# Designs tried in a protein design chat: VHH binders against q9zpq3. Part 36

Target 1, 317 residues: q9zpq3
Amino acid sequence: MVTLIVATTADPASINPAAALLAMPGWTAGPILPPDIKSFSNKQTRVIQHDRSIVKEDDLDLRWEEATGEVVDEVIFLSRHTAVSNRPALTVHPIGVLHLKDGESPPQGGKPGWAALPSTRIGPWFRLLKKMAEAHGLVPEFEITLEATHHGPITNKPTMFLEIGSTEEYWKRQDAAQVMALLMWEGLGLGGSEEVGKWKSETGKRKVLLGIGGGHYAPRHMDIALKDDIWVGHLLSGYSLPMEDPTQTKTTPGENYIGGNWRQSIKAAFEATKASFPGGEILAHLDHKSFKGWQKKAITEFLAEESINVGKPNDFT
Key: E = the ipSAE of ESMFold2; O = the ipSAE of ESMFold2 at other seeds; V2 = 0.75 times the mean of E and O plus 0.25 times the DockQ between their complexes.

## First folded at step 19 (VHH; framework vhh_surovatamig_d1)

Design r3 (at its last look DockQ between E and O 0.03; V2 from the best seeds 0.00; counts 0 for: pae O 9.6 > 2, grease 25.3 > 24.2, placed apart)
Fold by ESMFold2 at other seeds, look of step 19:
Structure r3 (fold): chain B 317 residues (1-317), chain A 123 residues (1-123)
Amino acid sequence: as target 1 above (317 residues)
Amino acid sequence: EVQLVESGGGLVQPGGSLRLSCAASGFTFSNYEMSWVRQAPGKGLEWVAVIYSGGSETDYVDSVKGRFTISRDNAKKSLYLQMNSLRAEDTAVYYCARMTEDYDWGYYGMDVRGQGTLVTVSS
């Protein structure tokens, strides 16, 4: 089984970390995949470089398997990050398109209501990235952060994005690219050390964070993810939890239904997280500050109905 | 049709205060994170503040922390920015923005902004 690292040639925040990784020892040229995707191999790791939109190239894991016969174990995308704040950042996140309704076309890949299998490495690599960024002098200039689950492409194996943001100046930063390459080098054990963040059969029953609410950068969930031995699944921001405000909706007397796609979003994220972490103890952590009372009540009742355990910060020890 | 309409700008002396308002229509306001962004003369857009859909959590650019307060009223579909201790460098057109995933590039961003309201801080 192999780890597939995906870079796009037009994105300096993607190709530069890939190039920095490929400059390290042990790489050999691999096949060229249709249509003209170059590849490189080192131990269990495969790097592919393509010139199309990274969020619209679906099923690269299956396409690798079809072309080579090698089974893909996980997918890691290297990409730029953009933000209206223009703050420099190094980020890690799972993918999915939870806010769109059935029949809508997601412009950034994926499919409506879908959550990919989250990479098991999200939590451990977030912590490792923070350590590496500090050691290499990127902090406090770069914020080191998780992002909430968003966008595609469609994948079939555990997936995460590693990103450099948030402007062209910072996308091009070679020191940031080097740190991302070191993260992948150490995290995948390519230099001979033990790899980081793989969910092994002997891992046992570990606690897995399912984030509910908050903003795009998951501030309250990030506090949990910084704790030792906490694994991270999906992180659902407010935009992934569409809830119709009952004070703005004409309601039928006697009806207490809270509309919106929030139930489907939670269920999809929970099921994908569960699939990535066999035997893991999934705990939903609510960002209480981001919810009004009626939202908290509805979410808490739904979690109980679905037998999804709720965790407070102390439960993540 | 999604619309955001800003108001409340004007001329104010350094150290003064203004309160900006944004009226939202054409979407379920309570489902979205909302921001204020600004554009100083001859400059690009600068993010100023964000407020999460529940209204309890906020964040600010460093230059306005402690001086500006973002708030929202989901029942009135309104976003506000209280600006205190204004400085000359706060002079800008201020825009109300709806935050969401950037559909074209798959990243967090804004998908709708208003026409703006001018704030001028001068003696």
Scores: ipSAE 0.006, ipTM 0.440, lowest interface PAE 9.6, mean pLDDT 86
Fold by ESMFold2, look of step 19:
Structure r3 (fold): chain B 317 residues (1-317), chain A 123 residues (1-123)
Amino acid sequence: as target 1 above (317 residues)
Amino acid sequence: EVQLVESGGGLVQPGGSLRLSCAASGFTFSNYEMSWVRQAPGKGLEWVAVIYSGGSETDYVDSVKGRFTISRDNAKKSLYLQMNSLRAEDTAVYYCARMTEDYDWGYYGMDVRGQGTLVTVSS
């Protein structure tokens, strides 16, 4: 039962946090996986280093299991973050490619219409990262934020990305790399403290955020994720909810059909979230200002049809 | 300032070939995945091909697989698209794009800022 941490050697925002983690006590060299992937072990944690584009390295969890016989419990990817704005950021997010239909080719990996199992650590580690970044003087220079669900690679176990952005200057920042390493060190309990963010369904009702709408950085959902004891599943920005304007589609006169992949996107994200949080209370939080009236009506009706509960901010307390 | 300048378009008969070029400046070219996208007359943008920053990995939309080849020269900060066996449906303005993870900036988060280069395939 292992945690697999994946680093890309050509990406300073990936290899530098991995190197900072590996400089801490307790690491030993592990096997070399095909084709030439180096590995390192510390307690339940395995770090692998590879040279390919991270979003193209599919099924690393299964490949580890095939090579070693060890069952992978979760996958954590270390990566750069890029943005048109070039704003410095430390980010946490789930992965998936929900806006594309079967048969389309996703340019950033994954597979169309798919949502990975979200790591249960996304919410708790987002909050821990924010506190660590503040304590180490990275705020306000770096924004500490969630990202909406996007891109691959394909994984089969609960997955999260930890990223440093958003330009080469910031990808290379060693203080940011150290904070990411500390997050993993403390979050996985490698120094002997209790780990952070494991799901325990025996503790009764536990609230899990499913974000619907808003922009890539999920500002309204992030406010919910900052509340104590809130777990985070998938976060669907507007680009993951393609809705066809009914004035631009051929429909039967009087029919209220709203086309696009938005239903499938919500369902896939909900089912993946549900699978990662057995017994959890999943609450869909809508960014109401991001929707036109006809979109909000369609989404609200669909959520009711699927028995997906809607949560207002005070329902997450 | 990020600049992307496309060239190499023209008029060609079905079955012909063209090679498109994109000159990049204002960023460290080798650090970014790069794509070609196209816009056919009266249609929206369609992603065509991507080449990843590692240099050897590529992917293509199904309609061009086996006919188009994306490549890059990091020393020249240039992106290329070799287009063979051209068809009438390949007629479009072709743009190069810098890939970003922030998909909220229009064209699926692809940083498209050039004027493009027109490819016309007709007999």
Scores: ipSAE 0.394, ipTM 0.727, lowest interface PAE 3.0, mean pLDDT 88
ESMFold2 (binder alone), look of step 19: mean pLDDT 81; pTM 0.819

Design r4 (at its last look DockQ between E and O 0.90; V2 from the best seeds 0.00; counts 0 for: pae O 2.1 > 2)
Fold by ESMFold2 at other seeds, look of step 19:
Structure r4 (fold): chain B 317 residues (1-317), chain A 123 residues (1-123)
Amino acid sequence: as target 1 above (317 residues)
Amino acid sequence: EVQLVESGGGLVQPGGSLRLSCAASGFTFSNYEMSWVRQAPGKGLEWVAVIYSRGSETDYVDSVKGRFTISRDNAKKSLYLQMNSLRAEDTAVYYCARMTEDWDFGYYGMDVRGQGTLVTVSS
């Protein structure tokens, strides 16, 4: 299995964790990808460093394969995080731009209505990151959290983002960069320990969280993600579930037709999650407080129609 | 407090040009991607253009490509939109927006908060 780690040279929250990882033992220079992308290799892991905005560099997994002949099995992006609150954070999240319809232009990268294959490591590495951040004195200063599915770039293999936020002062924090490097070092087993978060279809618990609703930091789904041995797929916040209010649509037929792109969003996220977790038991967990009654009814009926199982918190055991 | 103040709008004939400006304050301007969004009469918001934080990468909605140019001056904390070859369909209130990853706020992370500047394209 080959893991591609992507760093952006102009982003301190990206290049600093990459540099900290590359300072550890076992790295050798790899090929240069067009146009001038440096690479490094250590066991199953490849690190590339590029100079464009990370959401604009599509298909890096396929471009690696074209340049080297080597198939990439997963992609990990290192990036800065920004938030209105400016609060320090270390985050993990899947990517996609599920709110856009065909023909719309996505300034955030990706492609309309698309959800990337989520990395199987999102849940396990979120829990490991929390443990490491605590052990290294970053908590409570840094909030350790998941983010809901958002933005690009386009990828073709299981993908996640690891981020440091939320301002320049914190993007540059070397202790945070070191913790991200240690997360990757231990999580990928580069020092000889067993790696963390690899999906081994018949060797453990198979329950996979699909988050439905809530805000960007997924507070109700976080309760599930903190449980031992729970896997995490896509997390759909309200912005990924556009639903047209039927009381404001004078000509809307029938109660079962609620307009908006929410059905396609749920289906795309479910199918991508299913593809990343073969044989897994996907459970949709609803953040009930984020929905009006008509929204909750429509979503639960759609989930049943599509044979997507709903999980209550106690079902995640 | 984050503030975004748009200016430069007005009445212009089809085929004419306008240059919009946005003065930013209350945040480190050079750290953020910035966008222009517009709202035509009776319509919702539409993203128009984005410029990334280094200022060398831009993107546009298809309907304005080749006619509009987004730019920024990080030293002056200012965002600009040069609009050429204006059409009646470009009539809208234009807003600048700071982009963040926390998409709970604004229009999918595009933080629209100013009063905007009205552009009217008619004879």
Scores: ipSAE 0.563, ipTM 0.810, lowest interface PAE 2.1, mean pLDDT 89
Fold by ESMFold2, look of step 19:
Structure r4 (fold): chain B 317 residues (1-317), chain A 123 residues (1-123)
Amino acid sequence: as target 1 above (317 residues)
Amino acid sequence: EVQLVESGGGLVQPGGSLRLSCAASGFTFSNYEMSWVRQAPGKGLEWVAVIYSRGSETDYVDSVKGRFTISRDNAKKSLYLQMNSLRAEDTAVYYCARMTEDWDFGYYGMDVRGQGTLVTVSS
């Protein structure tokens, strides 16, 4: 029943939002995670401060449970965002390294072909973050966006990353850090209000977005995620869907096999999304413009074979 | 203007050694994880090694573990790859890369910008 928030001490985009959150009422010293990682407690929430690369710190949820006896329900990582464009951004995303084949080493953490359980809060907190950023004067300077599923570390419980980008000037922005702290404060209900983004099976079917295709910032899927009551699972960009061009691949007679890891990537992301959203109606949303005809045909046939429903934008209501 | 300039490649016999260098400019070098990436003749890019921003954590592709050592000097804004016990399969153009999360560009977020440095391992 514990929410674990992880900050990296040397990363201002990580430690500053954590410090802003810890400045709010109700925090006390918590247990020490081996080897000497300090923690802080407030109701169901635990903040830890890590001194290593977050993407290489595997199994923090299990390590917390072993050290403290407390069961972890979810993990939230606070991190910097880096981008070639250097544009300021506040971002939210699930993690996984779906492009890697068995036996490959993951320079960005995780493990080959793996998708973490996505946090159920990704959709609702993306919408809340956008509203808070607007209300606090960060828009349009900061872009508020989702990111497609990428990198590690390995986790065993629902996971999300919250990031401030994309240069040192913006990583250090205290107003951005404060908005991230307010997101966590309100989203986790620490001030006494109802928390945001917890999955419940109280009522009927709820639509869960599984994004297929598009670029890193998922612009077509982000339009869906902005709709009321839409939950967000994994978002698979083109880089998570390696597909070999059949005109460049030697084929056996009578077969039109499309090589690459794309089937395994979709299946792993679907199964992780399903596990995070019991009873949810998962709808695959395709960024059609990101695919050639042969790619779209192969993907839609595979989705049908796996009984994964496709959703058009109007199906997300 | 981000610049990455690789050097130190050459022709070497199997079992030999080379040390590659990468001079970085146009960004705060110490804020970024850095990688070496290689491209063998007629092949795609392959990640080789990563060093995290504080310089004490590293990782390698299995085929080079124990033979290659990545290092950095943040004060000199330089990245290095010490290559020992070279094999014919190590023949490639080697690039240094700045790691970013915008994976639309580069090789899965590894921002390759330089011309690379050619390493040829041949009897």
Scores: ipSAE 0.701, ipTM 0.871, lowest interface PAE 1.5, mean pLDDT 90
ESMFold2 (binder alone), look of step 19: mean pLDDT 82; pTM 0.833

Design r5 (at its last look DockQ between E and O 0.95; V2 from the best seeds 0.77)
Fold by ESMFold2 at other seeds, look of step 19:
Structure r5 (fold): chain B 317 residues (1-317), chain A 123 residues (1-123)
Amino acid sequence: as target 1 above (317 residues)
Amino acid sequence: EVQLVESGGGLVQPGGSLRLSCAASGFTFSNYEMSWVRQAPGKGLEWVAVIYSGGKETDYVDSVKGRFTISRDNAKKSLYLQMNSLRAEDTAVYYCARMTEDWDFGYYGMDVRGQGTLVTVSS
């Protein structure tokens, strides 16, 4: 059972954290993944480095298993973050392409209507990252934040992205790269400490955040994710919940449902979250301010129909 | 400030060809994935093609595969779309877009800023 860490050589926000991690003790050369992708091994961890665009590199977990015979437990991608604001950030997020319907083509990888299994480490590592960034003097210069579920590649095992943003100056920041490496080092227990963020339904809290609504950086869900011991699944921004305004939609007579792919999006994200957190108590947290009344009514009725519990902030204890 | 200026559109017969260009400024062009998106009359935006920042990898919406080719010249800060075997359904205003991870903006992170260039495919 191995953890794959994936870096690309052309992306300083990817290769520099990987290099910082590989400079720590215990690494040996690993197998070469076809065609010529180098790998490195340390305990349960495998680092691979390649030159292809990461969002198009589908099924790396299965390809690792095929090439090596080792079963992959999870995948962690190291990548740059880009934003219109160009503000510095260190981010953590799950992946999926929930807004697209069957037959539509995904420009940023993945597949239509799909949510990857979210890494169970998203919440715990987000909190650890914030603590480490503060201790290393990166706050408040860098925002430490989650991102809502978006883009590919296609994976089959629990997945998350760790990113440094948001311009070339900050992608290249060695202090940020070192903090990401320390996050991985401590989080995976490579130095001998207990690893962080493995799902342990037998100890600790079992409450798992499923974020519904809000913007890309999940500001209202961040209040929940900062609470001690809260697990984080998928975070569905407004762009993952396409809802057709019933006052502007022409439908056949007798159809009064709210159109758009939002029901499938919620269902896919819930099922993927459930699969990553066996026995967990999944609570949908709604960013109420991001919804019109008709949207909120439709969503809450759907959640009840699907037996998905809604959590208010104080329910995450 | 980020600027994207599209050109090369026009009126063409079905089966014809056009080459669209996009001049970029105000950002480090080579650091970003770039896309073409289009808007047919009375319709929303539709993604057409993407080229990744390394310049080696591309992808296309199924309806244009085999007919359209996206390319870039990082030295000239320019993006291109070669459009062959044009069909009436390709009639649209074509925009180039800078890709970002911030999907709150643009068309799922495709930052459309220019006036676009009109392609009309008609007998």
Scores: ipSAE 0.696, ipTM 0.874, lowest interface PAE 1.4, mean pLDDT 91
Fold by ESMFold2, look of step 19:
Structure r5 (fold): chain B 317 residues (1-317), chain A 123 residues (1-123)
Amino acid sequence: as target 1 above (317 residues)
Amino acid sequence: EVQLVESGGGLVQPGGSLRLSCAASGFTFSNYEMSWVRQAPGKGLEWVAVIYSGGKETDYVDSVKGRFTISRDNAKKSLYLQMNSLRAEDTAVYYCARMTEDWDFGYYGMDVRGQGTLVTVSS
């Protein structure tokens, strides 16, 4: 089974980390995939480079399998980060498009109401990236952060995005690209050391963070993700939890029905997280300050109805 | 300061055509995916079309596929929407938007900041 790393040729935040990784020992040319996608091989790792938008190329894992016969175990995308603030950042995140309902068209790829299987490496690699960025003098200039679940493309195997942001000056930074390459080199064990972040369900008591609420950069959930041995699944910001205010949309005040796509979003993210961490103990960590009282009540009741355990910070040992 | 100025709206009859323009400033236009978003009277925002930074890839909401064409001119820092075979349901204020991954801002990362341009399709 192989790890598929995806880069795009037009994006320096994507192709430069890929090139830095490919400059390390052990790479050989691989097959050309339809329509004209170059590939490279090193042990269990395959790097592909394509020239389309990263969120538009669906099913690259299945397409690799069809072209080569090799089963893909996970997908890692190398991409740029863009932000209103233009702040430099190195980021890690799962993908999904949870705010849209069936029949709606997703402008940033994926499919409506869907969460990809999250990579098991999100938590461990976030911690490793932070350590590497510090050791290489990128902090405090670059913020090292998770991002909440968002966008596509469609994938069928555990997936994460690794990004450099947030402007052209920083997308092109070669020291950042080298740190991302070192992360992948060490994290995948390509130099002979033990890889980082592979899931094993030997005990069934390993804690997996399911983030509920907060903003795009998941500040409260990052506090949990920094704890030793914590695994990270999906992180649902407020934008993935559309909740209709019942006091503004009803003619009968006092009804407790809460409209919006938030239930389906939580369920999809939970099921995808559960599928990536068989035997894991999934704990929903709520960013309480991001919710009004009626939202907190509705979410807490729904989690109980679905038998999704809530974790307070001390429950993540 | 990021600025987006929409123009080209107006009153047209069903079946008519209209071309919207968006003048961009305050950022490196060619580095960003750009979108058109619309708001019909009394309704929420709806994404209409996206064009990726390379200028070759586009996507559309199903209701406008085959009728609308998004395009860009990076040298003029301009975004366009050619609207053909207009229907009453296309009546809305149309906004251009710079796309970012900060989905806390704008409409799921689509930074709607201009005044928009009104398109009215009526007999």
Scores: ipSAE 0.730, ipTM 0.887, lowest interface PAE 1.3, mean pLDDT 91
ESMFold2 (binder alone), look of step 19: mean pLDDT 82; pTM 0.835

Design r6 (at its last look DockQ between E and O 0.92; V2 from the best seeds 0.77)
Fold by ESMFold2, look of step 19:
Structure r6 (fold): chain B 317 residues (1-317), chain A 123 residues (1-123)
Amino acid sequence: as target 1 above (317 residues)
Amino acid sequence: EVQLVESGGGLVQPGGSLRLSCAASGFTFSNYEMSWVRQAPGKGLEWVAVIYTGGSETDYVDSVKGRFTISRDNAKKSLYLQMNSLRAEDTAVYYCARMTEDWDFGYYGMDVRGQGTLVTVSS
């Protein structure tokens, strides 16, 4: 069972942290995967480097298994972050494409209406990254933040993205790359210490955040994710919850029906989160300011119908 | 300041061809994936095509595959859409968009800023 770390050679925010990690002790050359993807091994960890667009290289976990016979336990992607604000950032996020309906084409990879299994490490590594970035003098220059669930590629095992943003000069920052490498080194326990963020199947009430609403950087959900021992699943921004305004549709039979893909989005994200956290207590946390009254009512009724518990900030302790 | 200026639209008969251009400024063009997005009369925005930073990888909405070709010239900071075998349903205002990972902005991260260029396909 292995951890697969994926880097792209043309992206300094991807290849530089991978190179920094590979410079640490214990790496040996691994097989070359078709077509010409180099790999490296250290204990349970495998690093691959490819030259294609990271969001379009589907099923790298299954392709590793086919080529090597080793079962992949989780996938970690190293990538750049881009934003219209150009603000420097170090980010962690799950992936999925929840807003698209069946048959629509996903311009940023993935598949319509799909949420990947979220990595169990998202919450713990977000907190660890924040501590490391502070200790290495990257704060306040870099924002340390989660991102809401978005884009591909398609994966079949628990997945997260680690990113450096948000412009070329910051993508190239070697101190940021070193912090990302240290995060992976310590988080995976490669230096001998206990790894961080591995989930054990438990029957106890271990709380897992399912974020509903808010913007891309999930500010309300980050307040929850900063609490000790809180796990993070999917984070659905407003863009993942398309809801049709009932005042702009005919108010005939089904007047309380709220159209749009939002039900399917919540269900997909919940089921993927549940699958990554067996025995976990999943609590949906609503960013109330991001919803009009009719939206909040519809969402809370749907959550109740699906037996998805709602968590207020005090419930995450 | 990011600017995107579309041009090349016009009136074309079904089966005809047209080439759209987009002039970019205010950002390092070669660092960003770029897309064409269109808006048919009375409809919402629809993504048409994307081209990745290296220029060799592209993708298209199914309805235009085989007919449209997206391309870029990083030295000229320009994006293009070659449209062949045009159909009435291709009638729309076409916008170019810079792609970002912050999906709060634009159309799911496709930063539509220009006035677009109108393509009308009519017999």
Scores: ipSAE 0.744, ipTM 0.889, lowest interface PAE 1.3, mean pLDDT 91
Fold by ESMFold2 at other seeds, look of step 19:
Structure r6 (fold): chain B 317 residues (1-317), chain A 123 residues (1-123)
Amino acid sequence: as target 1 above (317 residues)
Amino acid sequence: EVQLVESGGGLVQPGGSLRLSCAASGFTFSNYEMSWVRQAPGKGLEWVAVIYTGGSETDYVDSVKGRFTISRDNAKKSLYLQMNSLRAEDTAVYYCARMTEDWDFGYYGMDVRGQGTLVTVSS
């Protein structure tokens, strides 16, 4: 079972953390995968380098398995972060393209209505990254944050993105790259310490956050993710929850149906989260202020119908 | 200071052709995926085409596939859309968009900020 780390050669926010990691002890050259994907091996970890757009590199996990015979346990992508604000950030997030319906084409990769299996490491590594960034003097210059679920590529194993943003000046920051490499080194236990964020199935109080609502950087859900021993699944921003305004659609008397892709989005994210966290207690955390009354009512009723438990902040312990 | 200026729209007959241009400034153009997005009268935004940073990878909404070609010139900081075999349903204001991962902005991360260029396809 291997962990696959994916870097792109032309992206300094990707290749520089990979290079910093590869400069640490224990790496050997691995196979060259078609078309020219370089690889390196250290214990359970495999680093892949490629030159194509990362959101278009579908099924790298399956392609690794087919080429090597090694079963992939998880995939970690190293990438730049881009934002309208251009503010510096170090980010962690799951992937998926939940706003699109079947038949629509995804401009940012993935496939319509799909949520990847989220990496179990998202929560624990977000907290570890925050501590490491603070210890290395990157805070408050860099914001350390989760991102809501978005974009591709298509993957088949638990996946997360680790990113440095948000402009070329910051993508190239060597201190940020070193902190990302240290995160991976310690988080995967490559230096001999116990790895961080591997799921072993739990009963009782092991809580898994499913974020519902809010903006791209999930501020209300981050309050939860900063708590000790909280695991993080998918984070659905408002853009992943398209809801049709009932005053803009024709309805029959007594009908309470709210159109849009929001039910399918919640269901897909819940099922993917559940699959990544066998035995985990999944709690939907709603960013209430991001919803109008009719939206909140519809979402709350749907969660109840699907037996998806809702958690208030104090339910996450 | 990001600026996107669309041009090249106009009135054409069905079956005709137009070439749209987008002049970009205020950012390093070659670092960003770019898209064309359109808005038909009374409708919401619709993604039309994307071109990735490598320049060789593109994708299109099915309704324009085979008729429209997106391209870019990184040296000129310009994005283009060649539109052939135009149909009445292509009537819209066309916007170019810089793509970012912060999907709160624009249309799912497609940062529309220009005035657009009107394409009218009518007999």
Scores: ipSAE 0.688, ipTM 0.861, lowest interface PAE 1.4, mean pLDDT 90
ESMFold2 (binder alone), look of step 19: mean pLDDT 81; pTM 0.828

